# Ledger of designs, part 205: miniprotein binders against q56419

Target 1, 326 residues: q56419
Amino acid sequence: MEGRTLEEVQEEVFKRHGVLVPKKELEDLAKALEEAGLLLTEKVEARLKEEEEKLKRERPMRLAGLSYPEGEREARAFLEAFRASYPGEGEEARVLLMPHLEPSRVPEVYGAALAALEKTPPPERIYLVGVAHRPLKEKAAALPVPFQTPFGPALPDLPALQALDALLPFELFNTPLAFREEHSLELPLFFLKGRFPEARVLPLLVARRSPELGEALKVVLRDFPGLLVLAVDLSHVGPRFGDTPLTRTLAEEARRRDLGFLERLAEGEPEAALAFLGANPTRIDGVEVVASLLPLLRERKGKVLAHRLDLEAPTLSAVGAGTLVL
Short names: E, the ipSAE of ESMFold2; O, the ipSAE of OpenDDE; V2, 0.75 times the mean of E and O plus 0.25 times the DockQ between their complexes.

## First folded at step 17 (miniprotein)

Design m9 (at its last look DockQ between E and O 0.84; V2 from the best seeds 0.00; counts 0 for: pae E 1.8 > 1.5)
Fold by ESMFold2, look of step 17:
Structure m9 (fold): chain B 326 residues (1-326), chain A 105 residues (1-105)
Amino acid sequence: as target 1 above (326 residues)
Amino acid sequence: TEEEREFEWLFKYAREYLRQGYESGNPEILRLAIELFKEALEIAKRTGDPEREALVLWYLAAAYFDLGDKEEARKYAREALRIAEKKGIEDVIEWAEELLRELED
């Protein structure tokens, strides 16, 4: 650690653990370590190892009291309010596409998901497939531990997870720290666990297209049937996402791409849905998940229940969210 | 250069954290993004790159806007606008003006 800059420490920690620690935090830690006679790198590594070990036992709530209520009674009322924001009827889902965007931004889209769950027989397990917002060591990952919710822990389906791991050409349980703050699992899980309190969960993340994941899941679902949930957002447009400012024309194009993508999925044509997006100019983040899960989506027809392009005029940006049942 | 590589690395992941904070509503992630943007801002100032400086200042404003800290958001948006107007950085002028319209009560 001697002679290294804070930048070098920052980069080394990120390379090894996928965690970017701000230099200010490293400076504060270095000062405390000097006073305690410890090496900065060893302390950072020990801290990260400690957090990793905690995640091997359970995944705690990170968004309770922020995106949803911490208490069970209040959380139940919160679910019902979201259901009420969608005035329509759901349909039974064997596959559900739902967002992972902050629920208050797209309440009726989550309400549509709840409407679909009302029509869906309680599954024995839920295959919850989100989008990794932090790097994974492989194309996909799982974390085989209880995920805490206001409705109690969502227990992992260990036999199904082990069967999936055995079928993949890579270690499935490969990046525990990537789950620490991953909202693409936590936000949908709140709604799913609230409606299906007895279902076990397979919490899965996709970072990059993995056709082998879809093939393996098709096999696993034969022996371990359940609800498949694609927890994905749609278009990401505007300066927030490193893009040109949102205009009315760009917003209309984003809506068209979102809906065209969803409608082609609803026709059981996932390859056509991906082809429709081409180079994905509006950055639909569901693409990697859909591309990974093609065998599970082909020939499965359904319906788009809801869509919103959530416009944020002050930042000239928008994010699309949708609810699709198959 | 080495500083260009460091800026791009920080800026890329600061934006990823901002996206995650925006999508999740998690203020701790938003604060992390802010610290990373501040590191990137230091590099942009040190290398004399006004386009990068104005750009990062706007992202800082957006991050503070997400936190509900209107005072800090306004401060950074105004500074982004000042640099962008002086240097003719048209996109950031538009971005900062739009954000300031919301922040001006």
Scores: ipSAE 0.631, ipTM 0.867, lowest interface PAE 1.8, mean pLDDT 91
Fold by OpenDDE base, look of step 17:
Structure m9 (fold): chain B 326 residues (1-326), chain A 105 residues (1-105)
Amino acid sequence: as target 1 above (326 residues)
Amino acid sequence: TEEEREFEWLFKYAREYLRQGYESGNPEILRLAIELFKEALEIAKRTGDPEREALVLWYLAAAYFDLGDKEEARKYAREALRIAEKKGIEDVIEWAEELLRELED
């Protein structure tokens, strides 16, 4: 390898493509390359290109049989159980904020989302905006391919995606590999597809706040109306997230920030919600998404349907989740 | 130093993958986190930084716990505790003790 360590290559690939290549795979590749006299970078790029080519056709399920059932019958029973976990009634949503945490951790929060969806007329399309947990080349990205679910493929709305791309100052269709393992889309999509089997989807990821995205979406929504879904979690506190162990004080602070954030959103004041968080010391996940969608959240009044701070006792850590309808 | 920068990078991304693995339950992502933590651990050992070593060992224990591998989780938690006690790293002591308590049930 002309002067680069395997770690440097791994870092570069991660930064560039949002994919972590296992060191063993890089080592095997490096060994193969040394044997072939080829540059590690070229083979890595070739393999990544092959993976990208696969993602041009469809995004397969990654969490089927793990986070949710793979079979349709079992998946439907799963949905019903989650709906049953929320004893309340939903409200019609034009904008839905829901979690992307493993469903079993916060069943009633997903149940609240399902309750809202029951009161929502079937949309023609769903703008599903998740959190990029991997680096993107641009502030935001989309993957214009079918996403596999137990209920069949969620088909992309290509005309609406193209309209959105045309209004953005950057290429929307970037970093396809970042979508491969992104749970912030896959988990919410299970519930959304189960409820609205005929809706097309715009799978969007936000890595950094993009005011341009919100302005562009506002325009696109005029010609391509649909349900906007923010798939975001809330506070992440405790040692697992680089914090002190969960105490009563820390839990109260996390809840205060979560609810204060959601309540301000419910009042149609997204800027106030962001300002309320300040430096975001409890690490609310959805900040960059909300910051990107300000034009779509302003002056929309709604209701917080559910909130939970889910404790993981072994690591003295907790994650906040909520469901908000606007 | 270059080694410190490498450690910080590995540790940062390992934690990020651990978070993703925890949130999703995806064992493949957890395995990636484990690999990066192991690399970070080797650097910490080589550079003689017991605080970083103890911390990485705790995160490894947490990652194996997420995978459902209680045996490996106990192993790394015990090692984290050992180093932390030896060096007086109070936060890691507390975290490792708590994790071990949960792993004994």
Scores: ipSAE 0.446, ipTM 0.775, lowest interface PAE 1.1, mean pLDDT 90
ESMFold2 (binder alone), look of step 17: mean pLDDT 87; pTM 0.882

Design n1 (at its last look DockQ between E and O 0.80; V2 from the best seeds 0.00; counts 0 for: pae E 2.3 > 1.5)
Fold by OpenDDE base, look of step 17:
Structure n1 (fold): chain B 326 residues (1-326), chain A 107 residues (1-107)
Amino acid sequence: as target 1 above (326 residues)
Amino acid sequence: TEEERRFEELFIEAWELLFLGYDSGNPEIMRQAIELFKEALEIAKRTGDPEREAAVLATLALAYYQLGDWEEARKYAREALRIAEEKGIEYVIAYARRLLERLERLG
């Protein structure tokens, strides 16, 4: 123990004993319960099938009344309050990286996104690329239906979605149930729809890096120009994510990785951004999305507008969020 | 039975909320999940299904862990372990032990 802080020893012990990533603990327990027949029954399957059929028509709000107001008037006030939380001015975005974390945790980061949108001419369509928190059948997926918001439905751009599907080596329209509760699309979409009510949307999820997606999108964007939005979070550190309680050292490392990632993206060097993360020990959420969109991020210079590592005090854990314009 | 159906409905909905709360970072969603799990627990107790009871208790332990309520998490994990050991529910035993070990490291 000579020369090591108690903290370093605890971190090493924690690393050595394979602290099960809490998400893995959730997944492992869920899997065990499924295998025991407690989470997946015939009735549940029937319900899921019915829900899947409904998703052929529309995607209802899941987080209305939980993360944002359901009513339009209240939703507009919510939007304005978030914008007000960011004291700076935005910049025009061709590509916007923004969070999908619970909005109340990082209001100024969402505010920065709104500030950027204020300087962005209303796009005809928005390519909204989120993170799949549930398994997909393919590396990426789309749901070609209206997404409900307090501001009315966000309508899909079917021609652009079809063009994208035609260029992919896999079926784009897969795993509709993965979209049912996917907050990585719903939360950003609230802000996007609120600012650009007439824009069509391409709701996309990435589960695993798909270079094919980026190449296909690059082609599609020529014929179907629009705003590209990456809805991604950054570092996840602390007990909720399998680490020791947040310390100054751990927080500094998370910030270093978050900012190092964003800064390299801002310089138009997405490969360098990915390489900088290495094994991604602080669990930056957006890695697979960025890895999929490399052709669209290369040589695009921009600016980091906001960053926050938000402490969840009860769990002594923190999540990083940022807003980047390119 | 109707009670078994209700248990399944509650348990699944609660797990959906638990995942959503975990992934989104919204603790209120996790609190809602806990309420549904508690209702499911009461059904499992009434029906005399120790496997369902142990499963819900283990899940509650995890949910409280995710909220940072280490004391309640330990309480539910210990109870899950007790029932699971008594009835030979191996997957709950394994999970509850791992969770307790983690909780011991957190203080």
Scores: ipSAE 0.724, ipTM 0.879, lowest interface PAE 0.7, mean pLDDT 91
Fold by ESMFold2, look of step 17:
Structure n1 (fold): chain B 326 residues (1-326), chain A 107 residues (1-107)
Amino acid sequence: as target 1 above (326 residues)
Amino acid sequence: TEEERRFEELFIEAWELLFLGYDSGNPEIMRQAIELFKEALEIAKRTGDPEREAAVLATLALAYYQLGDWEEARKYAREALRIAEEKGIEYVIAYARRLLERLERLG
């Protein structure tokens, strides 16, 4: 009855009143504004259609000057600083799991990814699989165009993308506008293109688990070998994500879930990794990607190189990020 | 009008930045969204459009809430509510009241 901390009292009040769902709050207000005619006016819709047509030709940098430098010289120095943030050695990867969280928040996690790439023979192509943050028309999508980077354009592997599209029960090239703002491809791509300037890219998004994507990729990878990259974040906990305020107990649980997930993946047991998460109470971001790619992850053993659960003090929230090589 | 077009462009761009900052976990992007929302707010005031003004204020409250600046979130939510109650803008009333209730629990 005695000795409750402020954190414990705040947590109990949240439990009694339910869990906040802050992304839904953003989505609900935006939808209400659309219905009121304040957000997607006819002129804005026409401009978005023009931008959709432009995205069928190229994908411009969105985060230059925000998350990484725009100039090539500065971008190379930035890349090397991130490598230096991880003093350890990498390991060769056929599959790399890396984050898409703002790089400055988890520099050693991105540094670990660079260390792995340092040990990885330059691939002919990179299968870059991110998480769709905007709705897709199908379970997954690709955008078969150059993605601009400070290191020059990352060119699409058109033959591999066409082969993938032919194997799917849906049109793969289905939602160009979803790529317009998609950081889960752009942030990892900065690091990948900086280290493998000659590799072509298959830029892929998953919105909902697609077993068909994993089966198709298994076939395509046999004929078009390359590096598979899962660009995913881990736990999302705290009020910013519809949770109670971050406590030591919640942070410990988030770390345990993150590491347990990564460790089971590292043992080649992706089904066990998904089962370990259950209802995914800490909202690990990578679940739909892993569930889609099971055929490519089974029996592939490796190592967790880095992990951080990064605290957001002002929001009493945290996000987990990790680097795994398989 | 030209100012009305500018409002529309700012408002959608700011919303795109807000989602991008939220999803990427980059609070500086969210702060840039806030600057655009503030510019949009000034246009709504100059053009005398209370629904636009209340909508931007509610959005600013949400943006500050997402940054953990809960004092600013309360300020903007109260102002959004004041205008929305006066003018009968029901979706803003509902949203602002809900946000203020949550903010009281956070203290």
Scores: ipSAE 0.582, ipTM 0.863, lowest interface PAE 2.3, mean pLDDT 89
ESMFold2 (binder alone), look of step 17: mean pLDDT 85; pTM 0.849

Design n10 (at its last look DockQ between E and O 0.74; V2 from the best seeds 0.00; counts 0 for: pae E 1.7 > 1.5)
Fold by ESMFold2, look of step 17:
Structure n10 (fold): chain B 326 residues (1-326), chain A 107 residues (1-107)
Amino acid sequence: as target 1 above (326 residues)
Amino acid sequence: TEEERRFEELFIEAWELLFLGYDSGNPDIMRYAIELFKEALEIAKRTGDPEREAAVLATLALAYYELGDWEEARKYAREALRIAEEKGIEYVIEYARRLLERLERLG
């Protein structure tokens, strides 16, 4: 009688799945096609310039009909279904951390955010801070235009945005095209606009940590109070992200990292949360945003309402999402 | 021409959707991108443009690979390589060979 050890099985799985191609291969092929004149043609350049000019006036929905319904009635039903996915009660938030992962993958995590919003007095404005998935010209950026939603336009808070820009050592309004397809703002905004239809928005992206952004926001929030939303995902693990195949051990470590990070934030200790991650071996998405916003997170205590590490079975990979109120 | 303009529109939109689906974690958006790439592929075949055809095939192979559909990825990578070797399209040869090598280790 003999049996294979767990170690032997795990090693065999690693050998079979360790060849998956990271996002870098897609980026490299796109670059090669651009250099070959197949992706960035004169017509494409003209279209992008036209789109950039349009983005200086408004940001249209990109994900309607793909991630959420296009019509207002269906969108409201969709919103209520997500709230129903989380059976608990929320708590009032001055700061809300919520995901930007595809909503259908983590419905109760978005539902927990809605539960928190139910307990939160309608703010005059929302500081919505996402993660740039396209390069920015600076460490951070904003787009001071209406963002279209099925619930009507989310109007920018221009006085607050102008005050923020004046405090930064770089021009805040610097990369309109980066907002064109930025789901880290659009997906959370759907939920926020649905619950706070009167709130204005400061749509902000972080590409690289900026301590200056956090210091400036702390000043701006004194004169322009509102809800601060960190629209970030947590661990990214598995072959799609450059790891070995997903194992129970890797998944357990990712959950531990996600929850440990969130719990330290909930204790009002954002520096400890970052230190806990170290080199960030599970690639928690929110690190650059948290590192930028330290002055706004220190000494704010709160609660983790929800967490899921969602499996992508075909890629043997997973992404973590959570809801935290401070 | 009308078909060449249609190809450019499809190929660029499909790439944008591919990255959007990848970044947002929505595989159905990635599959929608793949359907647009398939339409672009038919245009490249009809217009007799082997570089465009090989480029779309290489993109399809990588898209399926990122979705975890190894069988479709192998299919399109082999076809991309065949055309690219015949026509000397070096960057496609490099990407298709690398992808096939990784896929063969998967068994």
Scores: ipSAE 0.660, ipTM 0.885, lowest interface PAE 1.7, mean pLDDT 89
Fold by OpenDDE base, look of step 17:
Parts: C-alpha cells; structure tokens; sequence
Structure n10 (fold): chain B 326 residues (1-326), chain A 107 residues (1-107)
C-alpha cells in the first residue's frame, strides 16, 4: 500500500470490499444454527423457560463488570468520572434523551445526562423508554420487576405500569426474555439509579412505533408524574451497518442528521424531526421511540447538551450519541 | 454427554455475548465471546463432531469480521468452508462462502 493516500485506500476498500456484515447476517447465521439444532436445544428451551420464570421476580445485571463496575463503591467512582468528563452545566429536564451506547465510547454524552440530572429535582418515578434490540410480541413492552444495579434494585412503579397497561390496546407485559440482556435499559438505568436512588422505574421497550403508547403515557403522566427518559442512540454508519468506511462526507452527513434531529426535538417539533430524517439513511436508532412518544414531545422546548459521533476504528464505523433536555 | 452439554452451554452463551457486544457497541464483549467460542471449538474437535466444528469456525469467522480482524476472519472462514465441504454441511458452506466473498472484497 505504499504511496496511496488514506482516502484512496478507503475508496479502494469501499469499492472492493463492500459492507461489513450487517446485524442481519448475524441473525441469519444464528437462525441457521438454531434450525440445525446447535443454538436451540431442548435444554436451551428449558433454560430459557427457567430464565423467564426468574424474570418474573427480578432482572439481574448483565453488563456489570463488562460496561460498568459491579461494586457500589467502584460504580460511584465510575459515575463521578463520567460526570467529570462533561465540562458544562446541565439544565432541568422533564424529558431527557440520552444514549444507550457503550458508555466508554461516549463518556461526555453520559456526563451531560448526569449534569442534567443534577439540575433535576428527584422524580418520584422514571419512565425509561429504550429500544428493543430483540423482537417483541407487541410494538412495545414492559417488565414490571426490580432491575438490579450496583446501587441496589430499581423498583418498578406497579400502579403506574398497571394504569399504562389498562390504556393500551395490547398486553404491555409481553416478551419478558427481550429484557434479559437489553442494554438500552440497563446502561441508562445505571446512571439514573445512581443519581436518583429512590425513584421508581417504568422500564419500557419499543420495537415498532406505537402512537398508542404516547397517548396512553400522556394520560398516565397526569396521574403519575415523573421524568421521561428516552434511551436512544443516533446515526449508525460505516461497514458495520452496511455503508462504506467512514469518510469525512459520511461523518458530516451523520452529524447533520443527528444534530438536525436533536435540534428539531429541542424546538418542540418532533414530527419535523422525523420528517427531516426521511428514509433515515444514516440509521438513527431512536426513530421508533420518538415516533411513539410524539404527544409527549410536542411543544416542549429544550436544549442539546452534547453530541458525539464515535469512531470504532477497527471497523471504520461510527455511532452517534446525544443528550437532549426538554 | 457432559462434553456435548458443555459445548452447547458455551456456544449459546458466546452467541448471546456476541449479540450483546454487537448491539451495545462493546468490542471487549465480542472478544470475550470469541474466547468462549474457541473453548467450544476445542470441545468439538475432541468429540469429533465436524458439524459443530464447522459451525463454530464459521461463527468465529463472523465474530472476527465484526471486530474488523479480516485476517483472522479469512482464516476461520476458510477452515469452516473446508470442513463443511468435506462433510456436506450446506448451511455452513453457504455462509462461509458468502463471508469469504465479502472478505475478498476487503482485502
């Protein structure tokens, strides 16, 4: 490769090498292995059943020791370090949009979320809405059990969850196994529980846009006020996600999409934010969540506190993350 | 057998970790999954199960591919393909060939 510019190498790599295996390829292989009896055995089914039964009682930590410390003392130090990574001050949030990406990739974005939480009076309850990375039986789901954290269990708000379920045209308490390893709840919950140890939580997942969810939550929030948290990532670009290697042009487009999305949300125009994305060519993660929560986001003005497009150098791919308060 | 059970446990756990690492964007989790797959591979070799061996090799190839380690991905994909072709494991042949085609475009 002597004498070629990085751009020429990237173009050649792009032209020659195509796109890294999208998640679909992982899913397809997994499915093939399941069909071959290698991933889904009677024993696995039995274990899954046992795990499902356990999930009726609590959701254990999955990412402790991997993404954050398991011990409380170390976890507190972790939290403080992330807060320190954001040099600014936060603002009071009624709605907080924050990432669910691996925290070490975007520390200042999580730091901005913590800064916002510092300016937020302790809520009685937190509506934590994540993205389902596994299929759900319904468009959305909840798990009405304690979620384990290094700071103790995050306890569910059962009355509020029941009120929400009663207003939905589908069973809210579906697909408990989808929650087992769902990082889009676990990672933000670490920070939320660390800051608000006494807040109850409504852990919600969205797989597909559910306007019914937003309308129901709007009603529930009147009787059960709390902090709404959207745990969503932004653009996913590069070979890992089906694109060419990250170029300046691709990065600029990703940033433009991310910031354009967040700024429109900050102006209280969530429909305009969605429209701005169109076909969502940079694959903003939080689209289905925002689309579900339109009634709660309309006319709320706020501020973008942080944004980062984080490069994963080995795969020449990048993921956008942001923190928004409304 | 105990070894078959252990293989299944490792293989499933490793796949769960692979998805978790992929979805969360944590390459260290994916690397941990790879270590479990390697242990599963050794079991498959000891038990003389070419289907399990080929399946793990194909999975390792994919995992290394997801980490951007194209050299290791090619190595494991070629070995997966070799075994799968020898034993007539069609689904592994398909995936290994497809992955190699992608890797050839990278390299």
Amino acid sequence: as target 1 above (326 residues)
Amino acid sequence: TEEERRFEELFIEAWELLFLGYDSGNPDIMRYAIELFKEALEIAKRTGDPEREAAVLATLALAYYELGDWEEARKYAREALRIAEEKGIEYVIEYARRLLERLERLG
Scores: ipSAE 0.772, ipTM 0.919, lowest interface PAE 0.8, mean pLDDT 92
ESMFold2 (binder alone), look of step 17: mean pLDDT 85; pTM 0.839

Design n11 (at its last look DockQ between E and O 0.67; V2 from the best seeds 0.00; counts 0 for: pae E 2.5 > 1.5, SAP 72.596 > 70)
Fold by ESMFold2, look of step 17:
Structure n11 (fold): chain B 326 residues (1-326), chain A 107 residues (1-107)
Amino acid sequence: as target 1 above (326 residues)
Amino acid sequence: TEEERRFEELFIEAWELLFLGYDSGNPEIMRQAIELFKEALEIAKRTGDPEREAAVLATLALAYYELGDWEEARKYAREALRIAEEKGIEYVILYARKLLEYLERLG
């Protein structure tokens, strides 16, 4: 090969053929098992219908006892421990970006979010926008039911949700089962409900960028003011996510992309933040949410309170998490 | 049968935990999924069902891969492949071979 070393050729062959996408492999095997009759049976179909009907009435805790305590007293102590992991002061937020990664992995990042909430007047409602980890029938979805928490139910803001639904070119209440195990709502909600026990919630998921969602939310927020929360993670790098083993170079690039993205958002320049990422080679989790919500992010200046690229030594992989106030 | 019903409940619950552990980044949830898969494996062995046995072994291999325990992943993938090749279970052959190829690149 002209102009190439053997090492460069070997690296290119590895990248072309050696990349494993772990979530896709899980999904493909599960589908094969469904087609073989091992995962999709008459009992499974009946169970899914039952779960869907339950989700039309309430969304129960899925992660209690796994990611946070089930009891209210223990849950409040848990919040205090997380706040203590961030010794700094927060700032008032009208928009808060916070992670949805397992809290014990990035305690100071969740602590920074709590610090921001301490400086934030209690809102009447919270627009909680997470990332759909299961397919939605549309670009975005909501589930207009109480979400159970250790602090009591987080009640839906039904008038605001109905106003939002009326403004969209698709049915907003479209995929109840996608909410059943959706940690991108449940984990941030634990912290938000613990700090703002009287706030109602609009639990929203984005699967694919939806400019119409952002325009509709701008209208709804005018009539139904509240706190906007982007519950998103940042870079996902390493073999668990389809890369070569994590190197110092890849970790530095992931950190640079995380911080560059957050800093441009903090400057009120969400289009520049998206352009900075280009094809999103470190798989920042929040791009579809940010791309949906551009009208709500433009010209809002703020501050990055915390960032961590969390190293997974057993998998040679890392996930970025951050806290941004606008 | 009662053992068939128990296998299905364990296997389905374990898959739900596996996805939840993967998506949330909580390896303890993934380890809990693995324990349920291991219980399901013992039922498949006891009932003499090679497709269920191979399927659980392939799933265990993938679960250990996702957890970063690559020696265990290789162990289960090889056993899944052995049974699947003997019994002609093509989708297990596919996934076990693919996983073993990638595990050669990881230590």
Scores: ipSAE 0.497, ipTM 0.862, lowest interface PAE 2.5, mean pLDDT 89
Fold by OpenDDE base, look of step 17:
Structure n11 (fold): chain B 326 residues (1-326), chain A 107 residues (1-107)
Amino acid sequence: as target 1 above (326 residues)
Amino acid sequence: TEEERRFEELFIEAWELLFLGYDSGNPEIMRQAIELFKEALEIAKRTGDPEREAAVLATLALAYYELGDWEEARKYAREALRIAEEKGIEYVILYARKLLEYLERLG
């Protein structure tokens, strides 16, 4: 900081109101580079086409060896270590809200999810709803193929996926390339597959709130019962997300919003949870997922098992994560 | 050319990793992206393509910013801006200036 104190930098940043939103800048730069022909070439298009064709058969691991071990033995040890990081006991879940953040950042939150899964009878199928970090052609999408994990492939529930598609006003099976690297599905799926190796999976992504999705899922769940999993993170605050460096005040606000959101969900009041966030100034990422699943969250009471606001010290930024059972 | 192809491959893969690292919150993935960008940068220098060079430098600046290495981010942004101004690469000029202005506020 060139001899300046953190406080001085914070004051200066605060005064000048010009905070860079890094994600937007990344996207804008990427777009500019694409327009300049540096990111989109005929070869890239051909590669993407090939990858899209491959995604008709399976979704390979993208984060194996990066976020979790590739080998099954090591993966099992990894799973046990995460479970051990949570000192509490879980509760049976019909709905599980868990993070999709890099697992090493919030081990006890994933541990809490595992603790809940230990108390949950093995489901026939898991409705895994993640956040689309890439654009979708529709508000939501599914990829009806096996997802590779260190524990073997997570197989899709095709009948349930087809039933869901039939009830939606849009094509559910859209934008397969959006699934290629989507960590919001891959990371929670590691833990879910490790715990429930025989469960079928419905991998779903939400880009924008879709009330139709929640209504359709409510119907589908009657004929195809299963565990509903919301893979969502909570607040994103600090310079990486367009704020000043993390302060006590900013951290307290992030925690307040995270916990207020989760507690209202735990009380079976998802609309109140959304209303509580307002304009969502701390950027809770799970808002669109929750907004899409309102019919499934209403009147369900549960418990917050874990919460963490994890500091990324080099960037003076923090991300909230939580585990909720309903 | 083969070098142009290799540049494109590296550059695309690095951008994919950069987004993945950013979104997942895994700094190691972003470090891997930086390694690929550095290799792409060397190709751009060898081929004498100032637009590719400036583009990679600007991207590296952003990647280092995301890692919290603001000193390196400033260094790469300044170099990107220099080349872009010399060659009239407007989108890099705009981006690099904006990033530098922001980095100056972070200290």
Scores: ipSAE 0.649, ipTM 0.845, lowest interface PAE 0.8, mean pLDDT 91
ESMFold2 (binder alone), look of step 17: mean pLDDT 84; pTM 0.838

